Miniprotein binders against a7tqs6. Designs and how they scored, part 35

Target 1, 250 residues: a7tqs6
Amino acid sequence: MNEDGSVCNKILIAFQDNDQIANLKESVLGEVFRLDKANTNHDENIIKGLTWSTKYYEVRYDLYVDTFDDFEEWCKDLISSEYDDLREVLSGIIVIDSYTMEKDKIDQNKLLGQLGSVLQDKFFVFMNTNKDISQDVIDELNDDNSMQLTSDSGNSVEIINYHNVSNLKLNQYNEKIGFERVREIIDTCEWSGGHRVQTVEAKADSTDVDLESVFNRLKEARLKYLEIEDEDEREQFALEISNEFAEFLQ
Short names: E, the ipSAE of ESMFold2; O, the ipSAE of OpenDDE; V2, 0.75 times the mean of E and O plus 0.25 times the DockQ between their complexes.

## First folded at step 16 (miniprotein)

Design qP3 (at its last look DockQ between E and O 0.74; V2 from the best seeds 0.80)
Fold by OpenDDE base, look of step 16:
Structure qP3 (fold): chain B 250 residues (1-250), chain A 100 residues (1-100)
Amino acid sequence: as target 1 above (250 residues)
Amino acid sequence: MSTEELLEELEELWEEAYDTDDPEEFRELLERMLELAQEAMELAENTEDPELREEFREAMERLIKFIQRAIDAVDNGDLRRARRYLMWIELLMEIYEALF
């Protein structure tokens, strides 16, 4: 618990239970959360008192580490109403598994869509361990999912490749990929306000930009964006928000 | 016991359950947690505020359900699943702490 008695920020990371992914667990935890091998007792499901640090802020969070052998069963639990209170306190979810493009496995994409629909305002990442899926295919899938979400009230899963086959640090759109993209998503996630400590370095940049106000406004803007049913109004609102924040990026 | 004392005892049993590698001990600890959560629900009936009483009842019903699922998982030999539910029980106790 926080000093104010509020529930700390929580992140859920879940790994498929197979030999291939078991070997990746340490790497994922190390690269994403910067956990040392000494701090990752393999048997610990809960890692408390972690600090997420950016150039702008620091927050405390707890990491919940899960494993599953049946993705469908795991998803159905998290989608259920029994998990409403748990989902509310999560900042987001990361799944580590093999993504499947096979049409007959309609089940994985459907489950990801269903889980995304109940993860309102939470980050949702699927880290793909299937080496047969190129970054270009992942980029297309993310684009398609983002477009579908503009029509339906849900949060999309972002699919991220674990492997970097091309040795490129950026995708074709000059966007971050792999662990750097996961970290970027977490950097922008919604944290509970009571845990945000402005870093000393952010105090030195005298830009009077109340980052808290900017984040609150981004949050409000996102909520309002999701409430807009008209596509033209939504695009116009996105443009207005982009213009409002472009002043902060200059 | 007060509701606060019940929460403290639940937390102690949870720590013991989290630290044990013995499935039988784990099951026994979960059964004790179930009994305490049921006792907490009975104590909640004495709450004068009907809104708070209902909120506490719903919280305990949820906690009981997760404990029972952990027990069922142990009984089925699925210790991984049992530990998952144990993980969620901890988070539920944190969420509901203010109700005790």
Scores: ipSAE 0.802, ipTM 0.917, lowest interface PAE 0.6, mean pLDDT 83
Fold by ESMFold2, look of step 16:
Formats: C-alpha cells, structure tokens, sequence
Structure qP3 (fold): chain B 250 residues (1-250), chain A 100 residues (1-100)
C-alpha cells in the first residue's frame, strides 16, 4: 500500500488454457513466486499477503491468477479504458502462452505492443511456451521491441522462453534467461512501500534510508548499464554502483 | 444502511461467491451483490461535494457493470469468465474502499 493508503503492488499472471496448464502453473508459480503446490492451491485466482524479498529489500504484494482461451479477447479487455483503474494498481503483468511467428488475423506482436503502450513503468513479460523459438530469436525480438517504444508512459514487452532447450544459464549478451530473468525483472520493478532488509552488519552501522530512492537508483543504474557501449566503461560503472549500494548495507 | 455496512455486506457476499461450487448459488450471490451496488449508487446522491459524488457514482457504475458481466457469463455457461470478473470485482472493491 502507498504512503497515502492507496492500493498498489499487485501482480497479474495469466495462463492460456491448454493441456499443460496444471504443469505450467506448478512450474511458474513455484519457480518465480516460490509457491509450492503443498502450501498453495494453484486453482486460486487471488493469493494475498505475499512477500517479495531480495538481499536489499522486502515488500508485500498480492498475486492475481487468470486463465484465458483467446489472447486477443483477453488482451483487448485489459487495453480498454474500463480497466484503467485496475491497471494502475499493478506492478506488472506476466502472460504464459505460445508465441507465434506465423501471420494470423491479428499480429500477436502488434497486440503485445498495444498492451505495453498502456503500461507505464510496469513490467510486462510474455513467457513463451513454443519450443520452436530459439534463444537467439528471442534476443532479436526483445532488441527490436526495446527500440520500438511507442510513448513516454509505455513499456515494451519482454519475451522469455519457458523452455531452456539449450540448457544455458545466460544468453549471448551474458544476460539471465528463463525463470532467473523473470525474477530479476520483478526484483527491479517499481514497488511501493518496501523496506530494506536488516542485517547484522547493517544493524551495527544502521542509517535511515529511503527504500523508494534505492528502488529508483537500481532502476536508473540498470538503464544506464544497458546503454553503455564501451566494455571498460560498463565494468567501471558496475563497480561504482556496487560500491554505492554497499553503503546502504553496511 | 451506512455505506461502510454496505461494503462489509458486499465483501461477505463476494467471499461466499468465491467459495461456492454451486452455479445456482453463485448466480444468486452475484444478483445480491448487484442489488447492493445499485443501493450504493443511490446513496451517492446524498454526497454533498459534487466532485466526490460524481467520483462515487462512476466507481459504482464500473462495479455494477463488472457484476452484470459476471452474471451474463454465468447465463452463457462461461463460468471461467464469470470467475475472472469476480476476481476483478474484488480488486475494484479494494480500490474503491475509501469512497464507502
């Protein structure tokens, strides 16, 4: 919840209905959100009072779990103005469906772009279940999508392969892939109301830090890191950022 | 009925609808929720500040529309879509809580 008591920190995750949906739910909810079938009913639409924790912060959130048949119909609803209030309280959206390279009545990539254009600083992940799409193709799609930002308030979709066919942990750009990349996106998204994780060393030298400023600095640092072309400058920037955040964790 | 009491009753009906496996009970609970949301919209005319009155009215119109869509989905045999609207109704009630 925000400082003024307004609603925030909701994640929408939606699964295309198919023969594998039970397995997909178990895998994604377990790996991304650490929700085991033994302690969570995966048929629930609403899971309240969850905690997202990193080495640096802890925040409370709620998870909204949907299922759909037709991505076009589902996506058009979320784009419409009737969902403005609902979209505003989201931290982001995760869709689990098969990405297609084939042409159909509506280009799936265009529809993903339209939904991204109504999401401000909210993350948008498409987890692709199509095994025929290699990581190199995914990387090219994501590069293209990042270059096609449509508005100041929009965001581009990030497409992430559900299946790790190559068994690699990193792509050709040394970036995380799969579930680890999804968790990294959530780690760095625009949360509200989080607080830093207290450590023994930090307790000894504790300072009163604004966790919102830490979140914003992490987001800024990631954007700058990705824009630096020179490898030596990139490494120096990463070192400076690591040292800067170490002061918060003393 | 105060608007706070009305919200509490609406939330109780929502929880019953969320928990039931009986489609007939589900539909009846949705219709009762619709009646309460319509009553809340009538109470909005008693709000003295015209801007707050319009804000409350618009919120209730949105909530009523989603409840009606849930009912329509049940009548069309699309219970999964009805449950999706029920999920959204919960979030709308949370977002609009301060207006009650």
Amino acid sequence: as target 1 above (250 residues)
Amino acid sequence: MSTEELLEELEELWEEAYDTDDPEEFRELLERMLELAQEAMELAENTEDPELREEFREAMERLIKFIQRAIDAVDNGDLRRARRYLMWIELLMEIYEALF
Scores: ipSAE 0.849, ipTM 0.941, lowest interface PAE 0.5, mean pLDDT 83
ESMFold2 (binder alone), look of step 16: mean pLDDT 78; pTM 0.759

Design qP4 (at its last look DockQ between E and O 0.66; V2 from the best seeds 0.79)
Fold by ESMFold2, look of step 16:
Structure qP4 (fold): chain B 250 residues (1-250), chain A 100 residues (1-100)
Amino acid sequence: as target 1 above (250 residues)
Amino acid sequence: MSTEELLEELQELWEEAYDTDDPEKFRELLERMLELAQEAMELAENTEDPELREEFEEAMERLIKFIERAIDAVDNGDLRRARRYLMWIELLMEIYEALF
């Protein structure tokens, strides 16, 4: 919930109904949200009181789980103005369905673009289950989709392959793929009311002894920095010092 | 009945509807929710502030439409679609809670 009491921090995840839906739910809910059959019923539509944790913050959120037959019908409903209040409280949407390159049906790309155009500062992921679409094709589709955004205030869909046939962690541009990319998107989305996570290394009690130790360490680091003649070594040393003190600042 | 008490009753009916796997019981609960939402709409007529009245009426109209769609889905034998609308009804009730 926001500071003013307004509703926020909801994620919508929707699965196309098919022979593999039970396996898809188990995999996606488990890998992205850390929900397994031991701690959740995967047939639930609403899972409340979840915590999203990163190294830097924790936040509370709720997960809304839908199933649909027809993507066009589902998408058109969600785009309509009757869903404006519902979309406003979402942090983002994840759809699990088969992406098609054939355009003899209703244009799936058009629907994805239209839904993206009504999502301001909300993530939008399409997890593609079609095994025939390579990662290089996915990368091109995502580039194309970002160029075809229909609203300045909207967001473009990111298509992410569900199947990781090669078991690689990165695409050719050194970008995360698969479930790790989905988690990265959620890690960096615009949450409300996140709580900063503190570690003993990232924060210590303020005392005169501690402050003097930090100042002395800074003085020593500056002297060593000035003594380094090689530009590459100097830059490396500066990076090490920056990392060392970043831990104490947060 | 106050609007706060009405929301509490709506939430109780919603929880019963969410938990039942009997389609006839499910439909009965949705009908009772519809009656409560319509009653809430009638109570808004007594609100003197026209801006607050309009805001509440618009919220109740939207809630009523989603309940009606859930009922229609049950009548068409599409219980999954009815459960989707029930899911949305829960979120709408949360969003509109401050208006009650």
Scores: ipSAE 0.855, ipTM 0.942, lowest interface PAE 0.5, mean pLDDT 82
Fold by OpenDDE base, look of step 16:
Formats: structure tokens, C-alpha cells, sequence
Structure qP4 (fold): chain B 250 residues (1-250), chain A 100 residues (1-100)
């Protein structure tokens, strides 16, 4: 718990149980969460007291590490009403599995859509271990999913390739990919509690409008905007956002 | 026992269950946790505030369900699933701590 008695931030990461993905677990935990091998006991499902640090803030979080052999069963549990309280305290979910383009894609995509619908403002990442899927295909899938978000249908999963086959650091749109993209998504997640300790460095550079901070806040604002059902409240919120960012657009 | 004492005992049993590699011991600990959660439900009947009572009863019902699922997983030989439910039981106890 936080010092204020609130539940601290929680992140769920789940791995498919196969030999290929088991070998990736240490790499994923190391690259995303900067966990040393010494801190990753293979048998530990809960890693408490971690710190997420950015240029702007530092926050405490706990990491919950799960493993599944049946993705459908795993998803159905998390989608159920019995998990409502658990989903509420999660900052987000990361799934490590093979994305499929075959007939089973329909079922996988349906499950991802259903899980996304109940995660609302939480980040949701699917890290693809299938090497046969190019970054261009992933970019198209993410674009299609992002367009569907314009409908009342909750938060979409972002698909991220584990493997950088092209040795590119950025996609065709100059966006971060792989572990750097996962980290960027976590940097932008909604953290619970007032424990955003502004790092001392955020005081000094008053002048450089960190476009990244603006983009992150715009993403947060967009998510919140989509959650507002009332049209008048939407307009008011859009106006507030416009006023907040008007200083940056000058 | 007070509800606070029940939570402390639940937490102790959870730690023992988390640290055990013996499926039989794990099951025994889960059964004891179930008994404590059921006792907590019975103690909730003494709560004068009906809204707080209902909230606590709902919390304990949820906790009981996850414990029962963990037991069922152990009984089916699915220790991975049992440990998953054990993980969620910890989080539920943290979420509901203020109700005890």
C-alpha cells in the first residue's frame, strides 16, 4: 500500500506457456521493467516495491507476473465481473504471445477486443513473438484498431513486435517500436495516487515544451474524452484541453 | 477474533501458501484461508452500518470464490492456475484491507 493507505499501482504481465516464450521472460522483464536476473525469481508471481522513473516523475508500482497455456480461458477470467475490482487497480496489462493471422485470428482478435472493452482507460499491450509478422503488418493492424476506437467500444490493444527483424529503430511513421514502444506506453499510463514525485530535472527546462509530454497528455485527454458520454461534458472537456494546450500551440 | 485479526491471519496463511512447493500443504493452507473468510462473513452480520456490511459481505464473497477456485485448481493438479488465484487473493486482500 501507499503511505496514504491507497492501493499502489499494479501492472499485469502474462506469458504464454511454451518453450519459446519461457526463454523470452527474462529478456522482457529486463528490457521493459529493468529487472535484474537476481530480482526475477522464476517462481515469483508478485514483484513489489518497483519504481517507474521518467524525466518528469517517479512512481511506485507492483508487478504481477502470470503464465497461461490457454489464452481463451485466461481472457474469459479477466473479462468476467469477478475481476472488476482487480481490473480497477491495474494500470495496465501486457500479454506476451504469438499473434496469428490464420483462422484462429478471429478468436484471438475477438478475445483481445472483449478484454480491451473492459480495460477502458488501462493500457493494453500484446507483444507478438511470431517472427512471420512484419512491422508493416503490425502498423496496419494498430491503425485499423485505432480507427475502431472512435466507436464507444473501449480501449484497443496495441500490438507490438518482440522481434525487430528489420533492425529498424522506428516504424514507417517514425514511431517507437518494440520494448521502447512498450516503455513509452507505460510512461503515459494513468498512475494512481499523488505519488508523482516530480523529478528535480523537470524544474530546470521550463522552455523546451517536451512534445512527448504534450503528446502523452493529449493521449490521456483523448482517452478521457472518449469516456465522457454527455455531449455537453465532452465539449467542456475539449475546451479545457484546448485551453491547457493553447499555450503550447502558440 | 476481530476482523483485523482475521486479515492478519489470512495474510500469514497466504505467505505460507506462497512459499510452499508442497501441493498438499498448499491445499491445507487454502482450506484454512477459506474457513477464515467464512468466519469473516459471519462476523460481518454484527456490523451496524448496513452499507458497510453489504460492502464487506461482497468483498468476502469474492475472496471466497477465488480461494475456492484455487482449491479446485489444486485438486485438478493445475498448480499454475492455483498460484494465479493465489496471486489475485493477495491483491484482493490489499484492495479490501480498509474494510477489515
Amino acid sequence: as target 1 above (250 residues)
Amino acid sequence: MSTEELLEELQELWEEAYDTDDPEKFRELLERMLELAQEAMELAENTEDPELREEFEEAMERLIKFIERAIDAVDNGDLRRARRYLMWIELLMEIYEALF
Scores: ipSAE 0.803, ipTM 0.918, lowest interface PAE 0.6, mean pLDDT 83
ESMFold2 (binder alone), look of step 16: mean pLDDT 78; pTM 0.755

Design qP5 (at its last look DockQ between E and O 0.77; V2 from the best seeds 0.81)
Fold by OpenDDE base, look of step 16:
Structure qP5 (fold): chain B 250 residues (1-250), chain A 100 residues (1-100)
Amino acid sequence: as target 1 above (250 residues)
Amino acid sequence: MSTEELLEELQELWEEAYDTDDPEKFRELLEQMLELAQEAMELAENTEDPELREEFREAMERLIKFIQRAIDAVDNGDLRRARRYLMWIELLMEIYEMLF
């Protein structure tokens, strides 16, 4: 628990239990969470007291490490109402598995959609270990999913390739990929306010912009955006928010 | 026992269960946790505030469900699943700590 008695920020990462992904666990934990091999006892499911550090803030979080052999069973549990309280305290979920494009496996995408629908305001990442799926295909899938979300009140999964076949650091849109993209998503996740410590370096370059107020406003804006059912009102609200924060993007 | 004493005992049993590699010992510890959670639920009936009583009851019912699922997983020989439920039991105890 935090000094204020609040529940610490929690991140869930889950790995498919196969020989291929088992070998990736250390790499994923090391690259995403910067965990040393010495701190990753292979048998530990809970890693407490971690610090996420950015240019702007530091927060404390706990990492929950899970493994599954049946993705459907694993998803059904997390989607169930019995997990409502648990989902509420999660900052987000990362799944490490092989993504499938096979039409007959409608089940994976359906499950990802269902899980995304109950992970409102949480980050949701699927890190694909299937080497047969190119970055271009992943970019298209993410674009399609993002467009579908504009119509439905759900959070979309972002699919990220584990492998970098092209040795490119950026996709065709100059966006971060792989572990850097995962880290960028976590950098922008909703943290519990009680754990945010402004870094001393951010105090020096921070002009009078209360970044905390900006983040809270962005959070409020996102919540309000999700409550708007009318597409025209949603677009107008997005434009208003973009204009309000345009001063901070300059 | 007070509700705080029950939570402390649950936490101690959880730590022992988390650290054990023996499935039989693990099951025994889960059964003890189940008994304590049931006792906590009975104590909640004595709470004068009806809202707090209901919140505490719902919390303990949820905890009991997860403990029972862990036991069932052990009984089925699925230790991985049992450890997953053990992980969630820890988080539930953190979430509900304010109710104890």
Scores: ipSAE 0.787, ipTM 0.910, lowest interface PAE 0.7, mean pLDDT 82
Fold by ESMFold2, look of step 16:
Structure qP5 (fold): chain B 250 residues (1-250), chain A 100 residues (1-100)
Amino acid sequence: as target 1 above (250 residues)
Amino acid sequence: MSTEELLEELQELWEEAYDTDDPEKFRELLEQMLELAQEAMELAENTEDPELREEFREAMERLIKFIQRAIDAVDNGDLRRARRYLMWIELLMEIYEMLF
């Protein structure tokens, strides 16, 4: 929840119903959200009080887990104005379904574009379960989708292969793929109310500092400062940096 | 009944609906939720600030619509869709909690 009491930090993840859905849920919830079957009921629609942690921050979020039969019907609901309030509180959407290359499925790309157009600064991931689509084809699809995005249009979908057939860790552009790419997108999304990672205690154990080390720490801190989305968090982070370096310089 | 009491009862019914695997009881709970949301909408007309009154009315209209869609889904035999609407109803109640 934001400082002003507004609701925030919800992730919607939706699985197309198929005979592999139990395996897909186990894999995706486990690999992306670290939720395994022993500690989480994968049939739950709502998982509250989760924590997303990076080396820079921690935030609380809630996960909403949906299942659908027909992507067109599901997607059109979410696009409609009746879902405006619901979309506003999302940090992003993950859809798990088969991406089609067939001519009679042309509406899938149109719907992905339409949903993306109503997601302002919310991440939008389509995890493709179709094994026949190579990483190079995925890269071209994502390039095409991003080229159609304007600064005034929501966000473009990013299509990510669920299956890593090639066992590569990076695509041809040296970018993360698969589950690691999904986690990277969530790591860098627009969160609200994030908690700073405390650094003062770790630095207090150092008693020998030169100016080059201090300058390098300042450069590192500036990068972390730019990564923080919440303005209250940014201001408090800047104060902590100031205190940290005042301590080390004495 | 105050709007705060209505929200509390609505949340209790929601929890029962979320936890039951009996379609007949599930539908009964949704009907009770609908009645409470309609009562809350009637009380919204007593809000003195016209801007807040309109916001409360729109919120209750949305909530009522999603509850009705959940009921319609049960009547059509689509329990998965009904539970999707129940999921959204939970989030709407969270979003609108400050209006009560």
Scores: ipSAE 0.856, ipTM 0.943, lowest interface PAE 0.5, mean pLDDT 83
ESMFold2 (binder alone), look of step 16: mean pLDDT 78; pTM 0.755

Design qP6 (at its last look DockQ between E and O 0.77; V2 from the best seeds 0.80)
Fold by OpenDDE base, look of step 16:
Structure qP6 (fold): chain B 250 residues (1-250), chain A 100 residues (1-100)
Amino acid sequence: as target 1 above (250 residues)
Amino acid sequence: MSTEELLEELQRLWEEAYETDDPEEFRELLERMLELAQEAMELAENTEDPELREEFREAMERLIKFIQRAIDAVDNGDLRRAQRYLMWIELLMEIYEMLF
């Protein structure tokens, strides 16, 4: 628990249980969460007392590391009402698996959509390990999903390629990809307990506002804004976002 | 036992279950956790505040379900699934700590 008695921030990361993805686990944990091999006892599912640090804030979180062999079973559990309390305390979910474009496997996309719908206000990332899927295809899928979010359906999954086939650091839209994009999503997630310890140094280098990070956060905020049906809640959210960015516009 | 003492004992048993490599010991620890969660639910009936009593009852029912699922997973030889439920039991105990 936090010092105020609130539940600490929680992130769930889940890996498909196959030999290929098992070999990626250390790399993913190291690149995303900056965990040393010494701290990743392969057998530990719960890593407590981690610190997420950005230029603007520092926050404590716990990492829950899961593995699944059946994605459908895993998703159905998390979508169920029995997991409502657990989902509420999660800041977000990262899934590491092979994405499929096969039309007959409507099941993966449907499950991702269903899970996204119950993860409102949480980040949801699917890291694709299937090397046959290009970044251009992923960008198109994310664009299509983002457009669908403008309709009545909840938070969409962002699909991110684990592999960098093109050795590009940015996609065709000059957006971050791979682990850098995952980190950017986490940087912009909603943390519980409001104990954003403003790092003292953030006051001084106010000049290099990463306009890109601000823009991405504004995009996310806009998507959330469009999902709010209640006009009063929408106004309140717009005010909160305006206050969050007012510090960057000064 | 007080509800606080029950939580402390549940946490202790959870730690032992998390650290054991013996499936039989793991199952026995889960069974003891189940018994404690059931006892906690019975003690909650003595709570004077009806809203708090209902919240505590619902919390314990959820905890019991996850413990039972862990036991069922062990009985089916699916230790990985059992470990997953053990992970969620820890989080549930953390979420419900304020109710004890």
Scores: ipSAE 0.762, ipTM 0.902, lowest interface PAE 0.7, mean pLDDT 82
Fold by ESMFold2, look of step 16:
Structure qP6 (fold): chain B 250 residues (1-250), chain A 100 residues (1-100)
Amino acid sequence: as target 1 above (250 residues)
Amino acid sequence: MSTEELLEELQRLWEEAYETDDPEEFRELLERMLELAQEAMELAENTEDPELREEFREAMERLIKFIQRAIDAVDNGDLRRAQRYLMWIELLMEIYEMLF
């Protein structure tokens, strides 16, 4: 909850209903949120009082678990003005569904762009279960999506393959993929009310470090990264930002 | 019934609706929640601050709409959609708690 008593720190995760949904829920809730089936009923829609922890902070959040049949219908509901108050309290959205390149029926990418346009500073992940979509295609889609933002307040969807067919940990640009990338997105999202976790190593390397300042710099870097149109410049910028924060982490 | 007592009863009915496996009981609980939300909207008219009064009224209109959609989903045999709206109703009640 925010300092002024307003509601915050909710994550919406939604699964397309299919014959693998139980396996998908167990895998995603376990790997991303560390929710073990022995400790948590994976059929629950609402899981309250969770803690997200990194080396630098801990924050309390709640998880809202949805199931849908039709992505277009589900997505259009969330875009509508009736959901404004609900979207406002989210830290982000994760959708688990099969991505299709067949646009002769439903243009998923257009719907993802529309939903992203109403998510201000909130992460948006589409976790793709289609095994036929290669990581290189995913990388290209994500580059294209980040360049299609039309509003300063909007956010680009990030498409992440659920299946790691190649068993690689990084893509061709040395970026995290799969569950590790999802966790990285959540690690760096806009939270409210977290507190800094200090360690002996962090104290030794930190003289005047403020986590609020680090989050603000990362947010600014992310926005600037999304504005860069030239792929070589984007890669150079990402390397510079990685080096900047790597020195902080030393 | 005070606004605080009304919210507590609304939350109690929600918890029962969340736990029941019986669609007829589920629908009955949603109907009772609808009646309480309508009563809350009537109480909003007694709010002295005009901006707060409008905010309270708009919040209750939203809550009523989602409860009605949950009921409609049950009547159409779409229990998964009804449970989705129940999930959203919980979050709306949390968001609007300070207005009560």
Scores: ipSAE 0.853, ipTM 0.943, lowest interface PAE 0.5, mean pLDDT 83
ESMFold2 (binder alone), look of step 16: mean pLDDT 78; pTM 0.761

## First folded at step 17 (miniprotein)

Design qR1 (at its last look DockQ between E and O 0.68; V2 from the best seeds 0.77)
Fold by ESMFold2, look of step 17:
Structure qR1 (fold): chain B 250 residues (1-250), chain A 97 residues (1-97)
Amino acid sequence: as target 1 above (250 residues)
Amino acid sequence: MSTEELLEELQRLWEEAYSTDDPEKFRELLERMLELAQEAMELAENTEDPELREEFREAMERLIKFIQRAIDAVDNGDLRRARRYLMWIELLMEIYE
């Protein structure tokens, strides 16, 4: 949620229903969002209060998990004007489905283009589960898709292979592929209300810790803690202070 | 029932619907949610501020549409689709809060 209380920072991830869906959910939710089966019910449709962290920022977000049988029906609903308010609060969409190279692929490509055209400043990822599509073909598809988008009224889909058949970490252009590329897209998407990661001005791993500085910082932290009225903000502040002083004391 | 009381009850019904595995109970909860949303839209007609009145009416109309679609999905035996609409209803309630 934004500082002004507006709804934002939702990610929609949607899986085509198939006999591998449980494995796909476990893999994608685990690798992209760090949600493992031991502490997350992967059958949930809504996962609230997640944190996306990079070395430069942290942001809170919610994850909406959908399952569909037919991509055409699912996509047409989401494109329709009845979903305008819902799309507006998304940071982006991830679809997990099989990409087809058959002659009827123009229907799938048209749908991907149409959905991309209604996603203003939102990332759009299609994770392809079809093992028969090589990374070089994916690279050409993505190049073609990005060239079709000539305005900032929408966003082009990025197609990312779920399977790493070649076991390479980079494509022919030295770009990340697979889960690492998905995470890179999320790292760089337009979030609302993010916070830059503060630089801790401490001598971690130092043998000459200034105890008076640590005591003064602890005293300051206690006073700030008492000034915070909101219970959730208090708990988050306490966690941040605990992490800060853990670095001083190692 | 006040507008705040209606919205609190709607949220409570949503939480119960989200947690139940019983399709008959699920449909019953959706029907009760539909009734509350329709009552809330009737209350919107009494709002004196014309911009707030229109905004609240439009929000309730969209919510009613998605609740009805969830009920229709249950009646067609498509529980997955009904659960998808319930997911969207949650997000709509958050947006209009």
Scores: ipSAE 0.819, ipTM 0.926, lowest interface PAE 0.7, mean pLDDT 81
Fold by OpenDDE base, look of step 17:
Structure qR1 (fold): chain B 250 residues (1-250), chain A 97 residues (1-97)
Amino acid sequence: as target 1 above (250 residues)
Amino acid sequence: MSTEELLEELQRLWEEAYSTDDPEKFRELLERMLELAQEAMELAENTEDPELREEFREAMERLIKFIQRAIDAVDNGDLRRARRYLMWIELLMEIYE
């Protein structure tokens, strides 16, 4: 819980349960959420006390890591009314799976559409691991989906290719792609109100790293570290803080 | 037990369940959680405020459903699904704290 007693921001990331995607899990968690290998215990479904930091704000969030073998079953659960309260506290959902264009699998697009319709004001990302789908095709799909969303009430899924981390950092429309796009989406997501702390970097348009602010942050981090009873959470927190400060030193 | 005490005990059992790799122990813990959630629901009927009573009742009903689904998953040998419901149970508990 946040200091004010409110529920902390939550992000759900779900992986298809196959050997190919299992191998990508660490990479995805590392690239998107900047989690180190040491912190990605394959057995942990809940990673608490993470910090999302941008130039403009910092926010605390928890990461829920799920795996599914049946996408339809997984989606139907999340779409159901039983999950209304759970969806409400989610900032968004990321699905890692193989996208299919096959007509016989119309079920995937239908399910994505249905899930998107109930994820109002939430980000919804589908990261495609199917290498046969080009970035151009993905761009067209996203354009078509965005045009259909002119209906007031639903957030459309954005499809992002995992593999096209080619030398091209931008798509044909000069938009971010891959992990950078995922991070950009999260940067712009709706976080729970009142917990946005202006990052020191937003002040850093002035070259002077306020050493005092860094020191205070370190002190706060240390205090929080000492309050964490779970050893795994503590280690995760330590890594997060280390990464946060590593970026400050770059 | 008070509602607060029940929730604390539920949290304790959840932590044990989350930490165990033994399916039998996991099932046992889920059964205990189910009993506590049912007890909590019964206690909610004594709440004087109808809105709070209904909110708490709905929360406990959802919790009971998810615990039962976790148990069913364990019984079917689907530990992954059981752990998923365990994850959602934790979130439910956090929402209603």
Scores: ipSAE 0.775, ipTM 0.904, lowest interface PAE 0.7, mean pLDDT 83
ESMFold2 (binder alone), look of step 17: mean pLDDT 78; pTM 0.748

